VH-VL binders against o60147. Designs and how they scored, part 54

Target 1, 175 residues: o60147
Amino acid sequence: MLEKNKYLYIFRHIQTNQVLLSQGNVLKKTALFQLPYPLQKPVAPNGMRPAKLRKDHWVPLLKVEFPNESMFQSVFMQLLNYRKYRSVQPLTSDLLKLPIPVRRRKIMRQEVPNTIADLADILNKEKFPENSVRLQLSDKSDSEYADWPPSVQIDSEEIKLSRGFREKTTVDEAR
Below, E stands for the ipSAE of ESMFold2; O stands for the ipSAE of OpenDDE; V2 stands for 0.75 times the mean of E and O plus 0.25 times the DockQ between their complexes.

## First folded at step 3 (VH-VL)

Design k17 (framework fv_patecibart; at its last look DockQ between E and O 0.70; V2 from the best seeds 0.55)
Fold by OpenDDE, second read of step 4:
Parts: sequence; C-alpha cells; structure tokens
Structure k17 (fold): chain C 175 residues (1-175), chain A 122 residues (1-122), chain B 107 residues (1-107)
Amino acid sequence: as target 1 above (175 residues)
Amino acid sequence: QVTLKESGPTLVKPTQTLTLTCTFSGFSLSKYGVGVAWIRQPPGKALEWLAHIDWDDDKRYYPALKNRLTITKDTSKNQVVLTMTNMDPVDTATYYCARIRYYDSSGYFDYWGQGTLVTVSS
Amino acid sequence: EIVLTQSPDFQSVTPKEKVTITCRASQSIGSYIHWYQQKPDQYPKLLIKYASQSFSGVPSRFSGSGSGTDFTLTINSLEAEDAATYYCQQYDSLPLTFGQGTKVEIK
C-alpha cells in the first residue's frame, strides 16, 4: 500500500512568537500542551500556556511534506524533544546579565529561529533521500535560519499568510 | 554551501594597523541567527576569540584587545572586516574568520575559513 | 572570563582504543560548550555542539557529554585520521573562550 504523504505545519503566535507543531493545517486544542506551564522557563514573555486556543493569534510559519508516516513521526517527535530539552536548559550568563525587559525581548525572538534550526538539524541527521522532503515557508527568507540537507526541497512558493487555520487545498488533497 | 575566506596582508610592521576581510558565501548577515567571528591562533598555541558581529550589527570584542579592534560588516558584499591597530610581534598568528550559528541564547562556530597567517615583523 | 581547562594536554593512543578528553569550566555554563577538531595545518572543525549534539557529518565514534562545569569528549574507537588537537569552547558568557587544547597522537 502506497503510504500517503504527511504534512507538518508549524504555527507562530503573532505576539509571543511561541511555536506550535501540528499534524495538519488545523491546530488542535491539544497542541497547547506543547507550551510550558506557568512558572517554568518561559519560551516567551510570561511563558504562559493559554487557556484557550485563539486561532486568530496563530499564523502558519512553514509546511513540511513527508512521503510517509514514519518520516513524519520521526521528525515530529524529535522536534518536540528538542524543544523540551531547550526549555529546561539554563539561560546563558550573558542573557542573565541583561535587564529583564531586554532579556524578554531577546527570548521572544528565539523561538521561531530555534524551531527552524531544530528542524534542519533533525533532517540533517536523518539523512533522508534527496528531495524527499518538501519545505514551504510563509516567508521564504526564513529558510536562512538554517542550513538544509539535500533531502529538503525548498518550495519557491510561499504559503499564504493567514491568521488561524488554513483550509486544505485541492492540491494538498491530491498529494 | 557555506564558505568563508580571509584576505589581507600577510606581513605587517610593528605599530601598523592590520586590516583583514572575511568574504563569505552561502549565507547572509541580514537574517537572525548568524554572525561572523574572528579567531586567531599563534603558531603552536591555542585558539583565541577576538571579535564577532551578528546580523543585528551587534559587535563584541575581546576585552583586553577592545581598544585595538574594530569589526564591521557589509551585508551587501557578504564581507566582514576586522581592523587591529598597533600590531606587535606577539600578534603574529593565523587569523580565522568563522560563521557563528546562533541557537537559543548561545552560538557555535560551524564553518571556518582556512585562515591567513599574519606575521608582524620589522 | 570563563576559563576552560582541558585534560590531558597530550595523549598518545593506539588505534581502536577509547579516547576521553575532559574540559572543566571555571563556573557553571550549562550545556553551552562546543568541541572542535583541528588537524595539523588545517582549520578547526566543529565536532560537537552544546555538549552532546553531533555536528553534521561527524562520525558516530565521536560523542560528548556533561553539564555544568565538567564536560567530556569521547572517541569510542580511535582512527588514525583522528590525530588532531581538540578544543572545547564556551558560549555561555563573553568573552568567548577556548580550552588550551588536547593533542591526540596515534601510537
């Protein structure tokens, strides 16, 4: 049986720059569990897990197409692990030397690039076949946040920016 | 493919100013998470970080050499320039430029130039 | 500045043996340490980032471990091509600093 293509969507919070991973173009409420609890090391200012999923606060960052479920699952789980690991690491001494407002601003800028870097790192390590993974970004320039292995084909087309969840396109369904 | 290459004089007289240029490709200093650093290594000795500049034009210098060092970037040319004043024979070293890949609140040198030996001699 | 002290400074090892290099930081730096390999007359190459993450293209025989102040680079089975000087480097605090290096030679 030919396995169906799988899609990883990564969303960014428009204010906090927090990142959520999604299997598919619609964020589920359970995705919020990816965010740290209050009083933990903040990924973003206030490090709060929202009580509710506000779809209008999230925009798609990128879309990754995998040829099969196994590849998708592997990358997905590794991404979560990377994020978890990062979240429990102490801040650098230099960062701690900064005034709190400055520190917070700096931290806010990190999550998106870090996530992209994580993705690239994982894909580099996995050594998937050439051009077997297709990456589409909302902002093509975001690809510069990382070095990509030959397994990744960066789409020339950008995903359309929209608040909330994207509807599945006919093209996506055909894949 | 990421590449960096150092260029400049290989011989400098004492008290003169050294100007080195790092020309790179495969990345841009216009995007978050990238910087370029200068690291030197005297013959037979350890590596020493000198300075770096990031995408946000933040410049950092080794404190003991801060007054002698200036680092600048030209994003359009993919170049980073290091100037070091009042050169002394003790400054004889192989000078490397390296890319800094920032991650979280830290960074690492993932790609290096081949280095250029600078000899300070009268 | 954060001082990184490597141990040993030098070791001669027989091929296929395990090599262990230690790097101790003068203060806790979390996992913000990286390892580089420099062969004679070559530029340094990144091996391990953030204490334990292998850089792309690095052979599996290389591994890193540690947190806080004590870190270790391990070569599980030394190959002849691994003759080099290894450096640890921290990016916890400025100025960035390197260890003094550990030279590994093949017997």
Scores: ipSAE 0.614, ipTM 0.867, lowest interface PAE 0.9, mean pLDDT 92
Fold by ESMFold2-Fast, scan of step 3:
Structure k17 (fold): chain C 175 residues (1-175), chain A 122 residues (1-122), chain B 107 residues (1-107)
Amino acid sequence: as target 1 above (175 residues)
Amino acid sequence: QVTLKESGPTLVKPTQTLTLTCTFSGFSLSKYGVGVAWIRQPPGKALEWLAHIDWDDDKRYYPALKNRLTITKDTSKNQVVLTMTNMDPVDTATYYCARIRYYDSSGYFDYWGQGTLVTVSS
Amino acid sequence: EIVLTQSPDFQSVTPKEKVTITCRASQSIGSYIHWYQQKPDQYPKLLIKYASQSFSGVPSRFSGSGSGTDFTLTINSLEAEDAATYYCQQYDSLPLTFGQGTKVEIK
């Protein structure tokens, strides 16, 4: 199958608003290495990332469908580069005036608008065909965090899935 | 499409109060990450930031002019209003409103109005 | 307040030549610098954000670089439509400040 990995799944933390990128519709614990700050109470010893991923604390933010794997790979790598560049630059002087807990909460809160803006910036730079990239959001108003190129089609239907990007089953609801 | 347009008087006498209105479309000023700023430019001189108001009603003013400036927003009308008291001939400038977009804790101006020239003379 | 000093103040350039404009900050501002183009009798337009990221629709001949206190805007091959005044702007801290501008004219 030549269409493998043409979907990008983006999740947000329900409390901190931090963002995780995934190539699959279910988060793996290795995704936690994307976070610039550790989650509030590390489980692992000696400053390691938490040993367990609490999947119930991560909800879908948006899903992007690309026409092919090459476009997916290009955009995905560029998103990772944006996040890396942001992580290594100094904080603003205005942020440094804030107490550490307040500062970290502000930085975390902005990850959703930052990630959406990154995606739009990449797609504006790339000259993809009109309506070739499909974007589906959990909250359609989050599309307002950026200005989108003609290559992007935003679905009128929001994501209604509550368990990552998978549909709820009767068995899952009974548990 | 994002647009911003300034309106208000083009001629003001010394000591009077200037009121300028920015009317915008194509975005909401209630969503995280955006604000509207006022920036002026005296003839032949550099750009000077005056004030901005953000999505959360946080207001910021240039310190040396703070006692003369008031910025307000009306989200339902898509308008931001700047009031500047005690006008002086040195305040003669083209006044712009612009959208401030926040990313990674800094702000930049991605869309600007056409500007309105305000002349202060007797 | 952070002072931004641009160099040169004025440059007259023949078409197809490379133009470099520098902006120096009075203190370190990371990458929190943005660049604008203002053509005669027009409003400013965003060119480069966060030192090196091109704004949508901006021609590839424009690029930005630098970090800390020293920043550069480059036009690799000047076109007639590039005659304008260029401004840098910081928002590392309030008050938000602009440089004094660099005017580029075509010979």
Scores: ipSAE 0.671, ipTM 0.843, lowest interface PAE 1.3, mean pLDDT 86
Fold by ESMFold2, look of step 5:
Structure k17 (fold): chain C 175 residues (1-175), chain A 122 residues (1-122), chain B 107 residues (1-107)
Amino acid sequence: as target 1 above (175 residues)
Amino acid sequence: QVTLKESGPTLVKPTQTLTLTCTFSGFSLSKYGVGVAWIRQPPGKALEWLAHIDWDDDKRYYPALKNRLTITKDTSKNQVVLTMTNMDPVDTATYYCARIRYYDSSGYFDYWGQGTLVTVSS
Amino acid sequence: EIVLTQSPDFQSVTPKEKVTITCRASQSIGSYIHWYQQKPDQYPKLLIKYASQSFSGVPSRFSGSGSGTDFTLTINSLEAEDAATYYCQQYDSLPLTFGQGTKVEIK
């Protein structure tokens, strides 16, 4: 019986804090199409798409292990839908009063927290079995952006930058 | 476990200054995306937001009360303090502190203190 | 200042029936509205955030909908413990404001 992918990998851009979802531990160039086409107005961060994927500008944010591929696919699709829904919402009236540089900084600060909150909201609604979803973060304090359901087991070990999402292979090769 | 607790006097006389302290645990005001707010509720009436302070010391006040309110924080003590000057009997209310959490530039109150009733009477 | 007007102010409903509470904003506020439940002599508790997102631990019988100026909180099968006052709250712009409340009693 062949086991299919059950891992979600999330990356953040080191400058813009934009977020990309991946089923692999290395981003494909096509991941950029997850970002909406650029809006011509400078205040809409979800409308900014880089011309090419600079892999040195994208770092691990978190990794999720699901019980099976079906659950991974469901959560992956829902995350994309949450992002799309947010991208068509009008900015708040208070944001529109701010000077454009200040407005952009406030919006950009939200991208990572919003994505983490979306993930937690989806996991709370899916009613997965207790401790069935393993979450590993590059910065454990990022778990504070959301309240996690009992189904989520947060790994005590952070993702190390030098290793990213790649698991050690020497022990696995001995199996 | 996130908890908040209000402390301060429960009886003040008209014209006096009210000082309330919110002591909280289970989160830090040094982290992006949260703040602490003060909200009051006169007996039998609706909720009224007074002020809040966030992680980067941004302070916001109900405009009609701005000249009477001061909100400050001490991150090392996990405390937020509200000072309200020139108290009047109409200010009699239960005063709550609550954590405000931000999502998509909007904020909601996910954890509340038990509240403290402050009575303003001569 | 954005005024939130809830309707009705009060309703008495038999158990297991559907409860609908509306909140109307004096101007468009996107989806930037949140709902709270306050039982007698208790502090308020968050139910729904961002118009339609259920908060952690909230029973599935509670749901929210709407955008712009008209928002609805629904309890699709009322339970005895749902007797409470319900408030909507906006944060599209300061000052942060609440609706006047809707009191729900069990008939």
Scores: ipSAE 0.581, ipTM 0.816, lowest interface PAE 1.7, mean pLDDT 86
ESMFold2 (binder alone), look of step 5: mean pLDDT 93; pTM 0.953
OpenDDE, look of step 5: ipSAE 0.426; ipTM 0.819

Design k18 (framework fv_patecibart)
Fold by ESMFold2-Fast, scan of step 3:
Structure k18 (fold): chain C 175 residues (1-175), chain A 122 residues (1-122), chain B 107 residues (1-107)
Amino acid sequence: as target 1 above (175 residues)
Amino acid sequence: QVTLKESGPTLVKPTQTLTLTCTFSGFSLSSYGVGVAWIRQPPGKALEWLAHIDWDDDKRYYPALKNRLTITKDTSKNQVVLTMTNMDPVDTATYYCARIRYYDSSGYFDYWGQGTLVTVSS
Amino acid sequence: EIVLTQSPDFQSVTPKEKVTITCRASQSIGSYIHWYQQKPDQYPKLLIKYASQSFSGVPSRFSGSGSGTDFTLTINSLEAEDAATYYCQQYDSLPLTFGQGTKVEIK
């Protein structure tokens, strides 16, 4: 009785509010390629270096338990499509009037509410059984970013990560 | 379930001040990414946005009417109040309040009140 | 301010036929356009947000498309209950503006 992956984890960066999606309870370095604004500057001219994953800078935003792997995969792929669609849209004219640093801060601040709204929109379109999807939020007030369908059960218990996730790792700034 | 309902006078005389109250349930106006707007519709004509107030107390008014409009909120009562001074017969319209849901630096009106007809006549 | 022009102003359509409503913006607004349905003597209801995303509970016969300045709302098979005035609305910039409306009647 083993299901390899029916859990979706979403993580929030503690300083920038940027969001990472994970297909399990472990963040991999490749997840950093999801970020529109890299956490590290390019090392080589006209080239990018792989960003260093500092797991102590990422906290769980939410965890979703799906009835099976197929439903998990469907929702996960749709979330990636929503994020990709948003990333290629032109910025609003009102945003374009703002200085670049202010503009970027506002865009990054919206990633958490946008991602939660994307998840809810997907779940409202899917016809899952009542109370079949379990949503755990680190901060229950984040549920207010969207209206949820009857298929979703919401709780706000602490999200426990695998022993391999080093969220408690301390990193010295002076290194 | 999200609901909004407008209340206020149905008849106003020219030069008087109109005060409309929007009472809502199913959400809090202290929640990030939510606002409440006032939109009117003269009989047989198009919708016109008037003003809105957001979760962070940011207030916006239609430029041509801003000197006549005041929008306020009372989060403890779940109410948003619009005041419009110096009413004129041309202001006769059905007045709606609606929730703004913000997304991707923009917003849309996802739930509307039933509307209240305000007639301005001498 | 951004002006939204809808066409046609009015159309009378036989049931089951396809209905197309166009909204044209006076400047580029990306996909920051929303569509509302208002039945006679009722309040408006959101149909489509961000040009192409259906709102919850909206029948699949309604779809939206377009980007930049030209946007379309399509009803692929008109039902009697679809007799209404349809409005586009932009939130690319303040002030928020609506189109003049398109009235759809059943023949």
Scores: ipSAE 0.639, ipTM 0.831, lowest interface PAE 1.5, mean pLDDT 86

Design k19 (framework fv_patecibart)
Fold by ESMFold2-Fast, scan of step 3:
Structure k19 (fold): chain C 175 residues (1-175), chain A 122 residues (1-122), chain B 107 residues (1-107)
Amino acid sequence: as target 1 above (175 residues)
Amino acid sequence: QVTLKESGPTLVKPTQTLTLTCTFSGFSLSTWGVGVAWIRQPPGKALEWLAHIDWDDDKRYYPALKNRLTITKDTSKNQVVLTMTNMDPVDTATYYCARIRYYDSSGYFDYWGQGTLVTVSS
Amino acid sequence: EIVLTQSPDFQSVTPKEKVTITCRASQSIGSYIHWYQQKPDQYPKLLIKYASQSFSGVPSRFSGSGSGTDFTLTINSLEAEDAATYYCQQYDSLPLTFGQGTKVEIK
């Protein structure tokens, strides 16, 4: 029997705290297009340094198991929409008063709590059955960024990444 | 779940200092994106924000009252304390504490205490 | 500071009618506005956050809209339990401010 995906993985960057969504236990270089602030490398004398997906720079933030693929697709699409909505909002006046480097750092540091709050907000609206959604967090205290509905069961089990679903580290060169 | 409760005197004389304590449960004031605010409402009037303290000990005060207000937290006791000096009859109001939740650089009040009426009279 | 002006100050409405409350900011605040309901002798309760996002447990008859300087809270079919004062609040910048309130009474 063919099993469709019902797992959502969210990863965070160890240095910038930026977030990547994944439909499974796989990170692809195209996931970098989710980032509002691209990862940059210095320019080499003979050309441009490529943007690089370094799997060692990304750690699991959380894993969500849904009862079925339909619920997964609904939540995943809504998460993308929440992130898009935030990206088109003007910055607050208080942020605009900050120097650009401080402003950028503050915005990036918000990505983990914002993403967790987005997930919780979506799940609060969806009215899924009690204990039907399993949430695993690498740091259990991150559950405090939001209030969770009765449909969510927070699990303390370690998030295990399957070698069979991993892609190798890739390099993306600008043209 | 999340609860907040105000405590302190209900009657204060003019020129005295008011001390109010907010005791909360169901969250930690060490978690990114949470704070506790004090908001007051004179009888029949609008809500007025006074001060808040965030998870990172950042303290903010309403500018016109800044020299009268002090906000502190004790994370081990789950308490936030507001002091307001030189009380005047115009400070008569119901005083609320509320959890401020931050999202995308803005904040809203998702849970409130029941409020405590403080009357200032001689 | 940013001043929020609500309109109307007061309205008396027949049950099942549509109620519209506006909040106007003295400068552009994006979508950084939140709405609260306060019933007599009770504490305020969050209804709508970020102009248009319903808070958990809030009935679907409540909705919010707007951006920039003009914002609207709508109750599409008024129920008796909706008699309350409604407040908008901004946190685009400090100091954090509330509107003056709109009192809604049932006819």
Scores: ipSAE 0.653, ipTM 0.847, lowest interface PAE 1.6, mean pLDDT 86
Fold by OpenDDE, second read of step 4:
Structure k19 (fold): chain C 175 residues (1-175), chain A 122 residues (1-122), chain B 107 residues (1-107)
Amino acid sequence: as target 1 above (175 residues)
Amino acid sequence: QVTLKESGPTLVKPTQTLTLTCTFSGFSLSTWGVGVAWIRQPPGKALEWLAHIDWDDDKRYYPALKNRLTITKDTSKNQVVLTMTNMDPVDTATYYCARIRYYDSSGYFDYWGQGTLVTVSS
Amino acid sequence: EIVLTQSPDFQSVTPKEKVTITCRASQSIGSYIHWYQQKPDQYPKLLIKYASQSFSGVPSRFSGSGSGTDFTLTINSLEAEDAATYYCQQYDSLPLTFGQGTKVEIK
């Protein structure tokens, strides 16, 4: 059987810069499970899991195309693991020295670049075939956040997705 | 490909000011999460962090040497310059510039220059 | 400043043997420790980042572990090319500091 291309979509929250991974171009409610449970009932601006998915609060960050399911799954799972690992790590003492508002702002600004760095790190370790992975970014400049291996081909065109989702294309339906 | 290279005098007299330039390629200091650091190593001794500068022009110095150190960047030229005043023979060391990759408010040195030996002698 | 103390300072090891290097921090630093390899007359090279993450291109025989104050770099099966001085480095807080180094020689 011919392997089908798989797509990883990464979204960021407009306010909190939290990141969600998606196997499709439409965010599902279950994607929120990627975010930590709140201790109380905070909303998304508090950097915790919101009660409801507001698709309009999420914008596309990047799209990754894989030639097969195996590669996709491997990277996807590793990304989740990286994020989980990071989330349970204590803050640096340096960061803890900052006033709380400043600290929060700094932390919020780290999710996107950290995710990009994670992705690059994972891909570097996987040693996939040259140009076997296609990367599209909403902002081309974001590609500079990491060193990409030869397996990654960065698309010259930026992704054009609506907030939180995009209508299914023929390619998407083939997944 | 990421590369860094140190340049400057290899011989400095006591009390003089050392100026070292790190010229790099393969990355930009305008990129979030990127910085350039200077680390030195006296002959036969351990590594010592001196200073670093990041994409946001944040400068950090080793406290004991803070008054002697100045670090600057020229993003357009892909250069970082370190100046160290009042050099002493004790400052004789191989001076490295290295790229810092920031991650989660921490960072590591993933690429290094070959280093330049600076000897302080009268 | 955070002091990193490595142990041992020196060890001579037979090829294919397991090498263990310890780095102890003067205070808890989570996983914000990195390991470098420096061969004679060469610049340091990154081996392990954040206690346990291997850097790209690093042989699988190298691994790192630990959290808090005690960290370990392990070479599962020492190769001749692994003769070098190894340094731990922390970025939990400024100033950045290195361990004193552990020199590994081949018997």
Scores: ipSAE 0.345, ipTM 0.797, lowest interface PAE 1.9, mean pLDDT 89

Design k2 (framework fv_patecibart)
Fold by ESMFold2-Fast, scan of step 3:
Structure k2 (fold): chain C 175 residues (1-175), chain A 122 residues (1-122), chain B 107 residues (1-107)
Amino acid sequence: as target 1 above (175 residues)
Amino acid sequence: QVTLKESGPTLVKPTQTLTLTCTFSGFSLSTYGVGVAWIRQPPGKALEWLAHIYWNDDKRYYPALKNRLTITKDTSKNQVVLTMTNMDPVDTATYYCARIRYYDSSGYFDYWGQGTLVTVSS
Amino acid sequence: EIVLTQSPDFQSVTPKEKVTITCRASQSIGSYIHWYQQKPDQYPKLLIKYASQSFSGVPSRFSGSGSGTDFTLTINSLEAEDAATYYCQQYDSLPLTFGQGTKVEIK
């Protein structure tokens, strides 16, 4: 049980490209609370909420295995702090010049690269042992959004999900 | 390991066109959020951004110099080229190329080349 | 264009003392400010991004703070290797602009 919370799962929305963090391989409705509230800027993607959580609309982006729960908690909290920090910033003046629909699409498209960059930034600041953090990506090319420290081992296997909704069994969740 | 290196002439005559090449390694210009920028620094003066080009071929130029600058990329060769027309002695500067990381609709320069001094004189 | 004004222009500091460098923007730029260190005859190196996020490998004595128009780079305890010119840079809007630089020398 002390080892249970060593995994970070990050999911992306197939329509909006919004990102949610999870401590397990099944995305729960409570994950929507990661989005800012109250909303300060209607246009900010980190301020937007999906109308309802549909599991078939969220696919794993990446999975991270940490050496222990303490390191997991540190990285997870820092990642939430990066997202919170971004949510309270004014939009750039360049974004404000764009029509609202174009602005929203541009901001939402940035969620995946931003989250991957945040994760890499945090891991570069931590002094984890070489090859102690295991990173698995659904699309390995997404690893190129950032530079990774020696502590990170990128799995040769990509996450492969069948089309449509996938729920992992209890046995799969233990992995 | 990310590396960038500038190359081109070190001496240019007034009215000539300067062509500088940035050759890089350790990253791809096809990757979302990655770009290459050119920044110059006259002797003893501040840094001045000139231009950048992103993974999607989106190009930006310093407005006052826009009519003199052209930036292009060759993703397969890992090169970005800047041309600057009608050189003047006031354009004497160390020219840097740097990787620009696009993040949260803003950008910063995380790795820089060593710089190349370009002197403009008759 | 957004103008960044740094203060002081020059500072001569005793080793181990705290150094504070200020960057003021001509209009609000949120936290879209980044800080660079340039040692004599060397290329600039990224220190701090997005006002307060340290870049990888940067010593913990460097920190950044601020939002809106007023930003600060702090060196908590100056070391000999910190003698350099420090630049702030914004990308709230194009064109990208840099401050004029603050030169820090050891007494």
Scores: ipSAE 0.590, ipTM 0.815, lowest interface PAE 2.0, mean pLDDT 85

